# Designs tried in a protein design chat: VHH binders against Type II methyltransferase M.MthZI (mthZIM). Part 10

Target 1, 355 residues: Type II methyltransferase M.MthZI (mthZIM), of Methanothermobacter thermautotrophicus (Methanobacterium thermoformicicum) (p29568)
Amino acid sequence: MKTTHRIYFKNSADMNELKDKSINLVVTSPPYPMVEIWDRLFSELNPKIEETLIDEEDGLRSYNLMHEELEKVWHEVDRVTAPGGVVIINIGDATRKIGKKFQLYPNHVRTIDFFFDRGYQVLPFIIWRKQSNKPTKFMGSGMLPPNAYVTHEHEYILIFRKEGPRQFKTEEERKLRRESAYFWEERNQWFSDVWTDLTGVSQRLNHKNLRKRAAAYPFELAYRLINMYSIMGDWVLDPFLGTGTTMIAAACAGRNSIGYELDHNFKDLIESRINETLKLSNEIVMRRINDHIEFIREKNGKYYSENYKFKVTTRQEQDIRLYYPRTYKKIKNNEFEFFYQEVNPKKERQSKLNI
Key: E = the ipSAE of ESMFold2; O = the ipSAE of ESMFold2 at other seeds; V2 = 0.75 times the mean of E and O plus 0.25 times the DockQ between their complexes.

## First folded at step 2 (VHH; framework vhh_4orz_3)

Design o03_7F (from o03 with Y102F; at its last look DockQ between E and O 0.85; V2 from the best seeds 0.00; counts 0 for: pae E 14.4 > 2, grease 26.2 > 24.2, SAP .808 > .668)
Fold by ESMFold2, look of step 2:
Structure o03_7F (fold): chain B 355 residues (1-355), chain A 119 residues (1-119)
Amino acid sequence: as target 1 above (355 residues)
Amino acid sequence: EVQLVESGGGLVQAGGSLRLFCAASGFTFSDYYMAWLRQAPGKRREWVALIYSGGSTDYADSVKDRFTISRDNAKNTVSLQMNSLKPEDTAIYFCAADFGSFRYPLDYWGQGTQVTVSS
């Protein structure tokens, strides 16, 4: 087994490299409108934005213009997403003072409206309670009512589906779907509408041009979503690739991927992250197996994995098959192939037995 | 308290057979993978045979087609039928149990039984 991963260094408002209806899953986190670290990016895309922020101090107009820039990308996302495909957008609202006015700018509302108005089914989505070590706080009047403010410490993982549930028409597709199943207890953990077990981290960027980058989402966030909403061999898109987290998670999950990133300076960082993650790739997948085995000790598991012979809870888990990327190679500039090995729990148990 | 007690070891001529037994108590036997391991003089401990909780088996290459592992979940026993024994099979044989977590060390170990195969 192998997967293909391509990076385009350009503005994703134009994704003409991608055919209509070619993408099964989008997992991304865009620049957040009205969050100050993104002001420069948005103003470079539309110079009127800087004027509305600074000269006019018109927060509503700035917010609308910033979303208009993102919506160029959402139009391309809509074009490339296949019927039955899923679009997942991690986005935070912005709390911000413009002039003398403080307010929340509801980025998640505007994003939901975009896809809902275009016929997407809005699926139950996730509140990610990030709870960073040093959250930004707007206290208002502090301990004096009524002008104090709630601390805003969550983000949204919005989930949209295009044109109804995906169908699997061939025996090969259905087999791959069954092999891509997740464990029952993983479903219980992952398909929760509040996530509190993933910390928001700043990605450490040693590259001169990329220092002080705002926090990105962790590998585990992308890895869960990719396993939840795709099958092996699917095409995953991130139009705001950044440090490469979605692509790397797709590779670890046996999915193909495409990423767009405006800043070509991310190239070296992405490759460095690929190499770091490959060193741990078997451990990532074996952690899932080990957690399952510990779980089933405490529960009545009455079925067995066909491929690995350990107990499972449901019939749908019987065909689970897990792979990890062992190595990769460059095919073309900015295009990679990952090569896979199936997990071998027998070898892992044998290694444990060789005392 | 978990106990694994091996028996059936002894001295046998090359080409002969022995059957080892392991009696288990103190845990839910049918949920555990059971194993036989051995340690020859001056050698590292090596696995010999595994039997999964569902009854499937695996064997070390050196004993395939000569040894057979089996389990009796009603009596909480695992056995190892050893046929066509060779001098290199001489070792202390240990019964072990593991839930399959890949944790080190294995969950439970017996004290071992000596098997000696004379030329």
Scores: ipSAE 0.000, ipTM 0.310, lowest interface PAE 14.4, mean pLDDT 85
Fold by ESMFold2 at other seeds, look of step 2:
Structure o03_7F (fold): chain B 355 residues (1-355), chain A 119 residues (1-119)
Amino acid sequence: as target 1 above (355 residues)
Amino acid sequence: EVQLVESGGGLVQAGGSLRLFCAASGFTFSDYYMAWLRQAPGKRREWVALIYSGGSTDYADSVKDRFTISRDNAKNTVSLQMNSLKPEDTAIYFCAADFGSFRYPLDYWGQGTQVTVSS
């Protein structure tokens, strides 16, 4: 099998390279309105924002203008998303003091309203409880009521579906869907409405260079979401590609992908991350298999995978197939083709036996 | 206490047959993948046949179509029927059991039984 991955270095407010209704899954994390590190980016997109932040000190107006810039992208996301497609947005609310006034700016509310007003079904979504390295900033009056503030340490993974449940009408589509299943114990871990188990630490040895290249969210976050809400061969879009995490996760999961990134300087970093991840791609998939085998030893599963010769918990897991990218080649216009190998636990067992 | 005990080895002429047996105790036999491995003089240990918990089998290329592995979950035994034996099949044959984890060595080993094929 082969997948295709394209990067467009431009503002994703215009995604004219993409046909209407061509995308099955969106997984992205935009710049967060009212979070200070993004002020320069938003002001470059709309110079009025700098005026409202600095000259007027008008937090509400700044918040609204920043969201208007994001909504240009969400309009294009809506256009390109296919019926039954899923849009997943990782976003955090901002706590911020403008002038003498402190408040939370509810980015998740504005984002939900955008898609809900356009007829999307809001699906149960995930609170990502992550321990920030930032110290608590906004305590207010501390021990004295009523002007103290709650510590804010979570983000949202919002999940929207366009036009009802996706249909799989041909037997070929249904077969590919069955092959794209995940293990029962993975479902139990992944389909929880609060995630507290994700780390930003790479599988590699911790090193300052690897840590400096960390993405907005870890590979595992994107990898879970892509496996949860798409099937192999689907098209995954990230309109705020950044360091390339969504594209790399899509490649590891056997999905095609498209990314938009305003800053062309990310090109070399994305390619470096592709090479590093490709080196570990077999181990990523084999970890899932080893974790399953260890789980099923205790569970004593009722069903059997003939593909891989081990027990599984449910009938739906019997046809699972797992692939990993072995190589890729670069194509002009920032396009990559990935070439796959199916995992072979049978051959790995045979290799283990030849000591 | 886990035990794997091989039997049925011996001396046989080329072209002949032998049947090896392995009796298992001390673990839930039906949940384990069972294997036969062999070690010829001066050579590294190599796998010969594997039977999965579901009953499917695999064979090394050198013995395919000549050897047959089978299991009896009621008696906790695994057998290796060896037909059309060649002098190259001369080795100590070991029974092994493994749950299937790739992270660790094989779980259990037998002591081995000698098979000698003479011309």
Scores: ipSAE 0.012, ipTM 0.521, lowest interface PAE 9.0, mean pLDDT 87
ESMFold2 (binder alone), look of step 2: mean pLDDT 84; pTM 0.847

Design o03_7S (from o03 with Y102S; at its last look DockQ between E and O 0.01; V2 from the best seeds 0.00; counts 0 for: pae O 26.2 > 2, placed apart)
Fold by ESMFold2, look of step 2:
Order: C-alpha cells, then sequence, then structure tokens
Structure o03_7S (fold): chain B 355 residues (1-355), chain A 119 residues (1-119)
C-alpha cells in the first residue's frame, strides 16, 4: 500500500494544480477573521483591511473584507470537491473591540452561509471546547449588569457535504469502505457534537504517558476527522496546511493528501514533523487496537474481526484493517510517497513478552 | 489552573542582549507549541518567535538572525535570547501556548514583561 502527499507553497486562492472534483475530504483551519493575531496576514492579502481596522475603525467592513479573502479559497474548495465529498472547517468566532464597540464576529455563521448558499448539506457539527487563560479583556462591566460578557471558550468544527451521500460503485471501493470502518466505541466517542468536555471520552492526558501522546494534540483532532469522513485511498486537502498536521494525519490513516501553505518557511518544519511521526506511527495505530481490546473485554462482543480474530461489537467491524506508514520517499516538488505495513497484533504481543 | 509567567525583562542599551524566560504550569507543556509575541506602545500585538513541540522554530522577519527561541520540556520553560537589540524592539513581550498550528488562535498567554531598549 502506498499514498501520495504533495505540498504547494502558494496562496490557495488559486489551486490550479488540482482537477475539478478530485478531492474526497477537506480538513482545514483557516486564519480566523477578526482575531488579532491574523490581522497582518489579512492586511497583506488586502491592504484595505488595515485601513478599515485602524483608520476607519469599522469592524463590520473589516469582517466582510476578511471573509471575502477566505471565500476565494472556499470557491476553489468547492471546485475541487467531488460529489459526495465532505468539507470540514475548524473555525472560531472572534470577540473583539473595534473603536468603542465590543462584539462577537460570527465567523461560523458566515462560513455556514457560504456553503449552504451553494447547495451543500450542513451536517451536524462539533463544538470543540478549549481551556483558555486569556485575560478578562472583554469582561465588560464585570459584576455590574447588564453589560458584562460571557467568556469565549470554544471553536467550531463545521461539516459540509456536497451533493448528497457518497456512492460506492465498484467492488474494490466497497471493500476499502468496509476495511476503513472504525470500532463501535470509537464511533461513540468521535461522533459526539461536543469534544473535550465529555466525561465518557477516552482522551485522558496522563503525565506518565506524555511522550506517547505528544503528537496527539492537535494531530488527534485531524486523525479522528479523517477516519470519520474518508476511506483508505481517498484524497484529503488542506488549503491552509501550516505545520502539516492534516497531511501527517492523512498519512497515518492511509489516505493521500494535498496541502497549500503560503509561507515556504514551513517546509523544514513539516519534514521534521513527518520524521518524528513516522517513528511513532505503529504505536499511534496500534493504540486503537489496544484500546479496543481493553474495551471489548469489559463488554462481551458478539462478532469477531476477520483479519485479527479479536472480538468486535458489530457486524460492520468485522473487516477492519489497519495500516501504518513505515517509510517514505521524498519526490521532486515537495511530494512524498508513504509505504505501509499492516499492523500485526500477534507480533506486537510477542515483542512485548520477549524478556 | 494554567499559568504562563514571563520574566527577564528590563532596560538594555542598543546593541545589547537580554534573555526572557517563561515558566509554564497547569497543562502538558511538551504537547504545546510555544510562542513569544510583543506589543509596542500604540501598536497591535505581533508574533516574534514560535517553537514547535518537536523543537523546530519560526521567526518574524524583523527579529530573524537576532533572536533565538528555545524550550526545556524538563523544566516546563521557554526562553527568548535577544541579541543586537534595537530601540524598535521596545515592547511588552508575551509568552503564549498553542495546540499545534502557528495559524490557530493562541490558547494561553501570560501577562507580559517589559523590554526597553535605549538608544
Amino acid sequence: as target 1 above (355 residues)
Amino acid sequence: EVQLVESGGGLVQAGGSLRLFCAASGFTFSDYYMAWLRQAPGKRREWVALIYSGGSTDYADSVKDRFTISRDNAKNTVSLQMNSLKPEDTAIYFCAADFGSSRYPLDYWGQGTQVTVSS
């Protein structure tokens, strides 16, 4: 098994390297309009934005102009997304004072409107709650009503589907779909509309195991979404690649990927992350199996995995097959080919017992 | 409770050096990307330097080749070595933490430490 991963260092408002309808899944997090750290990036894309922020102090106009820049990318995302494809955008709203006016700028609303108006089905989306120590900058009147403000603690993971449910027409595609299934308990954990504050979620931060989990945040978020909304061999796109998290997660999940990143300085950082992740790739994928084995011992499963012979909860889990990237080859023009090994739970048990 | 506490600020003559420190607690430090930002009087906050969980770094053009960010996961600290300081480096410097993308909003940040560079 082999996957292909390509990085283009350019503005993703133009993705002419990609054919129409060639992408199965988009997983991305853009710069967030009206969040101060992104002002310079947006102002470099459109200098009028700086004028509206500073000279005019016109928050609404700034917000609209920033979204117009993102929408250039969303138009290209729409063009390249295949029928039945899924577009996932992690985005947060911004709370901000412009001049004397404080308000929330609802980035998620504008993003939903863009895709909804273009015929996408808006699927149930996820509230991703984060812990924050940001100062009480926008507390308002504090203890005095009614001009106090709530603390902004979450981001959105918006999920859109193009042109209805995806169809699997060939026997090969249907086989890959069955092999790409996830475990019952993973489904219950992952398909929750609130992440990071669920008491039943097995995503413990354990100080003794920090090294084993070092690549999980935010890797795990991308990894879940890729497993939830694609099958092995699919093409995953991130038009705002950054440090390469989506590409690395796609590789670990056996999917092909394409990323766009404006800043060429990320090249070496992405390669460093690839190499560190490859050292842990077997452990990352085997953790899913180990967690399942622990889960199913507590819950007496009725079915068996055809490939690994451990118990599973449902008939749909019987054909699950897991691979990890073992090595890769760098290709010209920032292209990588990853080569895979199927997990071997029997061999892993032997290695742990060899004392 | 998450805490980021900056230290090491002060008054320095132009051309001099200064080292800032940030002590982190209340979260799994080694899982986070760490950053330094700064805010000069009357200006917006800007990125200065970023260090990823794996040790790779990124710098603003204005400080490239003069500033060095580093981290010590055993002590839960991040530092910023600032060499060849210029008066335009005068600012409040903030330590920040992020989940893993230089393009994500910052999750945590400190109260800042003043750096003043005299001509």
Scores: ipSAE 0.000, ipTM 0.191, lowest interface PAE 18.6, mean pLDDT 82
Fold by ESMFold2 at other seeds, look of step 2:
Structure o03_7S (fold): chain B 355 residues (1-355), chain A 119 residues (1-119)
Amino acid sequence: as target 1 above (355 residues)
Amino acid sequence: EVQLVESGGGLVQAGGSLRLFCAASGFTFSDYYMAWLRQAPGKRREWVALIYSGGSTDYADSVKDRFTISRDNAKNTVSLQMNSLKPEDTAIYFCAADFGSSRYPLDYWGQGTQVTVSS
């Protein structure tokens, strides 16, 4: 098994490298409109935005202009997403004072409206309750009603589906789908509409030429979503690639990927993260097996994994097959090919006993 | 058992064209990148062209714009169209496959086919 991973260093408002209807899953987190760390990026894309923020102090106009820039990307996402494809956008609302006016700017609403108006099915989505070490609070009048404010620590993982459920028409496709299944206990954990077990990531970049990016999500967030909404060999797109988290998670899940990143200076950081993650890839994938074995150890499971011979809870888990990227090759034009080995739970357990 | 069998070599005059073929068996062809290499008399083997599993191509500077590599996953073949041939293109041309475990060496290679370009 092999997967292909490509990076385009350009504005994803133009994704002309991608054919119509070629992408099975989008997993991304854009710059968040009205969150201060993104002001400069949006102003570089549209200088009018800085004027509305500073000179006019017109928060609503700033909000609308920032979303218009994102919507250029969402138009391209719509074009490239295949029928039955899923678009997942991690986005947070912004609480912000512009001039002397404080309000929440509801980024998730504007994003839902974009895809809903274009006929997407809005699927039940996830409220991500981040555990922050030191959350920013807008107190308002503090302990004096009625002008105090709720502290906002949620982000949204919005989930949209294009043109109805994806179909798997051949036995070969159905077999691949069965091999891409997840464990019962993973399903129970992952398909919850509130996630509280993932910590937000502050990517403090001490690189002189890199912009700070405080809205990055952890590897586990991307890894869950990719396993939840794609099968092995699918094409996963991240139009706001950043430090490469979605691409790396796709590689660990046996999916192909494409990423767009405006800032070419991220190239070395992404390559460094790929190398580090590859060294740990077997451990990352094997953790799913080890957690399952611990979960099922004292359960009365009725079924067995056909590939690994341990107990499983449901009939649908019998054909689960897991691979890890063994090695990769860097190819010209910012392209990587990953090569896979199937996990071997018995061999891995024996190796640990000898340590 | 893996086999790569080249064909289509022969004698051609300078400025002419020739098309090489490589038939592959014994492995999952669509998972491998395919390459053509060549070895002139008394010289080291050199890389000529690559075609990746995703269809992207790459060429040595000496053959760029004159040679075209292509693959047919349905027939398990890779071909090399060689145009505007020069005497310095005279060599044994080898087909190779690599899963990508390293930059070199290649996982599998054929026995080669002779291409001779007369002046």
Scores: ipSAE 0.000, ipTM 0.085, lowest interface PAE 26.2, mean pLDDT 83
ESMFold2 (binder alone), look of step 2: mean pLDDT 82; pTM 0.827

Design o03_7W (from o03 with Y102W; at its last look DockQ between E and O 0.77; V2 from the best seeds 0.00; counts 0 for: pae E 11.4 > 2, grease 24.7 > 24.2)
Fold by ESMFold2 at other seeds, look of step 2:
Structure o03_7W (fold): chain B 355 residues (1-355), chain A 119 residues (1-119)
Amino acid sequence: as target 1 above (355 residues)
Amino acid sequence: EVQLVESGGGLVQAGGSLRLFCAASGFTFSDYYMAWLRQAPGKRREWVALIYSGGSTDYADSVKDRFTISRDNAKNTVSLQMNSLKPEDTAIYFCAADFGSWRYPLDYWGQGTQVTVSS
């Protein structure tokens, strides 16, 4: 098996490299409107935003203009998403004081409205609470009512589906779908509408511009979502690629991917992260297998995987196949091809038996 | 207490046959992978045969087509039928059990039984 991964260093408001209806899954986190670290980016995209933030101190107008910039990207996301495709957007609301007024700017509402108004089904989505000891707080009047404020400590993982449930019409597609299944205990952990077991990370790098970007979501967040909402060989898009987390997760999950990143300075970082993850790639799949074996030891599953010679909890898990990327090559125009090996628990066991 | 007790070893002429037995107790036998390993004097321990909980088998190249592993879940035993024996098969043979983790060492080991093949 081979997957293809391509990076375009340009504004994703124009994704003309992508054909209509070519993408099965979008997993992304945009710049968050009204979150201060993103002000320069939005102002560079539309200079009127700086005027409304600073000169006019008009929070509502600034919020609307920032979302208009994102909606250019969402229009392209809509165009390229295939019927039955899923769009996943990790976004946080902003709490912010503009002039004399403090309020929450409800980024998740505006994003839901965009896709809902265009006929997408809004699926149950996830509240992601980051484990941070010192979140930014707006105390307001402190201990004096009624002008104090709650601390806002979560983000949203919004999930939208285009044109109803995806259909798998050929036996080849159905077989690939069955092979792309996840374990029962993974399903129980992942398909919860509240996630508290994943932390956010800050990207601190020697390159000055990269130090100013918002914290990337962790690899595990993208990896779960890709496994939950796509099958092997699907095309995954991230129009706000950043440090490359979605692309790396797609590669590790046996999916093809495309990323857009405005800042060309990310090129070397993304490549470094790809190479580093490749060095550890076999442990990702082996950890899933070992976690399953520990789980099933105590639960004594009813069904059996002949592929891997262990018990599983459900009939749907019997055909699971797990692959890991063993190598990659760079090709023209920031394109990477990954080459895979199926995990072979028998060979691993046999190797260790010869001590 | 988990116990694996091997038996059936001994001295045999080259070209002959032996059948090893391993009696297991103290764990749910039918859920475990069972294996035979061997160690010749001055050599490192090597795997010989493996039988999975589902009944599939696998063999080292050096014994393939000569040795047959089987299990009896009603009696909690695993056996190794060894045919066409060669002097190179001389070793202490160990029974082992593992739930299927990929982490060494294996869960349970027997004390071993000597097999000696004379030329």
Scores: ipSAE 0.036, ipTM 0.604, lowest interface PAE 7.4, mean pLDDT 87
Fold by ESMFold2, look of step 2:
Structure o03_7W (fold): chain B 355 residues (1-355), chain A 119 residues (1-119)
Amino acid sequence: as target 1 above (355 residues)
Amino acid sequence: EVQLVESGGGLVQAGGSLRLFCAASGFTFSDYYMAWLRQAPGKRREWVALIYSGGSTDYADSVKDRFTISRDNAKNTVSLQMNSLKPEDTAIYFCAADFGSWRYPLDYWGQGTQVTVSS
């Protein structure tokens, strides 16, 4: 098994490298409108934003203009997404004072409206509550009602589907789908509408200066979503690639990927993350197997995985196959091919029996 | 509560045959992988044969084609048929059970039964 991963260093408002209806899954986190660290990026994309934000102190107008810039990308996302494809956008609302006016700017509402108005099905989505010791607070009048404010500490993982459920027509496709299944207990954990077990900054970065300028989410967040909404061999797109988390998670999950990143300075960081993650890739899949074995020890599994020689909870889990990237090669400067090995839990058990 | 009790060991001539038995109690036998291991004097414990809960088997290279592991889930027993025995098969043979947790030590062990093969 082989996967392909491409990086385009350009503005994703134009994704002309991608054919219409070529992408199965989008997993991304854009710059968040009205969050201060992104002001300069948005102002460079549209100079009117600097005027409305700084000169006019017009929060609503700035919010609308920033979303118009993102919507150029969402139009391209819509064009390239295949029927039955899923678009997942991690986005947070912004709480911000402009001049003397404080309010929440509801980025998730504007994003939902964009895809809903274009005929996407809005699927149940996830509220991601980060485990943070230092939330940004706007207190307003503090202890004096009614002008105090709640602290905003969550983000949204919005989930949209184009043109209804994806169909799998050939036996080869259906077999690959079944091999891409997840365990029952992973489903119970992952398909919850509130996630509280993921921290927002636990990833390892060699270039700390770039962390302040990237909209990073943890590897596990992307890895879950990719396993939840795609099958092996699917094409996963991240139009705001950043530090490369979605691409690396796609590689670890046996999916192809494409990323767009405006800032070419991320190139070396992404490559270093690929190398670091690949050293531990076997352990990622072995952790899933070990967690399953611990779970099924206490549960009466009714079905059996002949491939891995353990019990499973449902018939749909019987054909699960887990692969990890063993090696990769560069095809060109920004394109990688990954080569896979299937995990061998039987060999691990046999080695344990020697002592 | 959990018990694995081996039997059938003894003294046997080279080229002979012997069948070991292991009776299990105190756990859901059909859910567990069963194994035979052995330890010769002055050597580390090594695996001999493994039978998975689904019935497939694996053997150490040194005993393949000579030894046969089998299980009876209705009687909660596992057995090891040992044919064409050699002096180097002399060891204490242990019955073991494991759920497949990937973690040492194995879940359950018997006390062992001595097999001595004389030349």
Scores: ipSAE 0.013, ipTM 0.555, lowest interface PAE 7.8, mean pLDDT 86
ESMFold2 (binder alone), look of step 2: mean pLDDT 84; pTM 0.851
ESMFold2, look of step 5: ipSAE 0.000; ipTM 0.090
ESMFold2 (binder alone), look of step 5: mean pLDDT 84; pTM 0.850
ESMFold2 at other seeds, look of step 5: ipSAE 0.013; ipTM 0.531
ESMFold2, look of step 6: ipSAE 0.000; ipTM 0.430
ESMFold2 (binder alone), look of step 6: mean pLDDT 85; pTM 0.852
ESMFold2 at other seeds, look of step 6: ipSAE 0.000; ipTM 0.376

## First folded at step 4 (VHH)

Design s04 (from o03_7W with F99W; framework vhh_4orz_3)
Fold by ESMFold2-Fast, scan of step 4:
Structure s04 (fold): chain B 355 residues (1-355), chain A 119 residues (1-119)
Amino acid sequence: as target 1 above (355 residues)
Amino acid sequence: EVQLVESGGGLVQAGGSLRLFCAASGFTFSDYYMAWLRQAPGKRREWVALIYSGGSTDYADSVKDRFTISRDNAKNTVSLQMNSLKPEDTAIYFCAADWGSWRYPLDYWGQGTQVTVSS
């Protein structure tokens, strides 16, 4: 198995490199309108935004103009997404004082409205409460009603489906779908509509400064979503690639990817993250396998995986196949190919028994 | 109260055969994979054969085509048929049981039985 990964350092408001209906899954976290760290980026995209930020009483014009810039990207996302494809957008609402008025700017609502108006099905979405967003008290008023504000502790992982359920018309496609399945216990964890504690391989890598600028999300979040909403060999798009989390997660999951990023300064960081992740790629899949084996021991599974010689909960899990990227080649300055190894149960058990 | 008891070891001449037995008790035997490991004097432990709960088998390259592992779930036993024995097969042979975890440690293993192959 081989996957291809391309990065375009340009504005994703124009994705002319991609043909219509070529993408199966979009996973992204855009710059958040009205969150102050993104003011400069939005103002560079549209200089009128800078004027409205200082002159407006309630920030509504700034909010609208910022979303108009994002919607240029969403129009391209709509064009390139295939029928049955899924668009996943991690987005936070912004709390901000403009002039004398403090309020929440509901970015998720505007984003839902865009896709709903274009005929997408809005699927049940996920509330993501970051561990770092532990409850704290707002300053002033504190214990005294009514002028205190509740804490803002979550982001939304919005999920949109184009036209309807994806069809798998050939036996080869249906087989690949079965091989791309997740474990029963993973399904029970991942398909909760509330995620409260996420840790991933990329969080072990210290890229804090650039993650903040790019509104980057944990590796594990992207990895779960890719496994939930695509099959191996699918094309995953991130129009706001930032530090490369979606691309790296797609590679670890056996999916191809395309990313867009305005800031060329991310190039070297992305390549560094690829190298660090390859050192841990086997461990990512081995963690899934070992978590499964520990789970199934207590569950006393009824079915059997001939591929890996362990029990599973359901018949659908019998066909699971797990791969990890072993090596990669830089084909061009912006294009990478990853080459895969399937996990080897004989070698893993031999290693355990020889210790 | 898990016990694994090995038997069938002994002294044999090169080219000869031995059959090792392991009697298991205290767990649901059919749910566990069973393995044979060996340790020669002054050497590290190495695995030689295993049989999965589903019945399929794997062997170390050094013993492939000479050793055969089998299990009897009705009697809670695992056996290792050793053919074409070589002096380098001399070791203490251990029976081990594991639910299927790919991480160390093993769930259970026995005290071992000595196999000595004379030249």
Scores: ipSAE 0.054, ipTM 0.573, lowest interface PAE 5.9, mean pLDDT 86

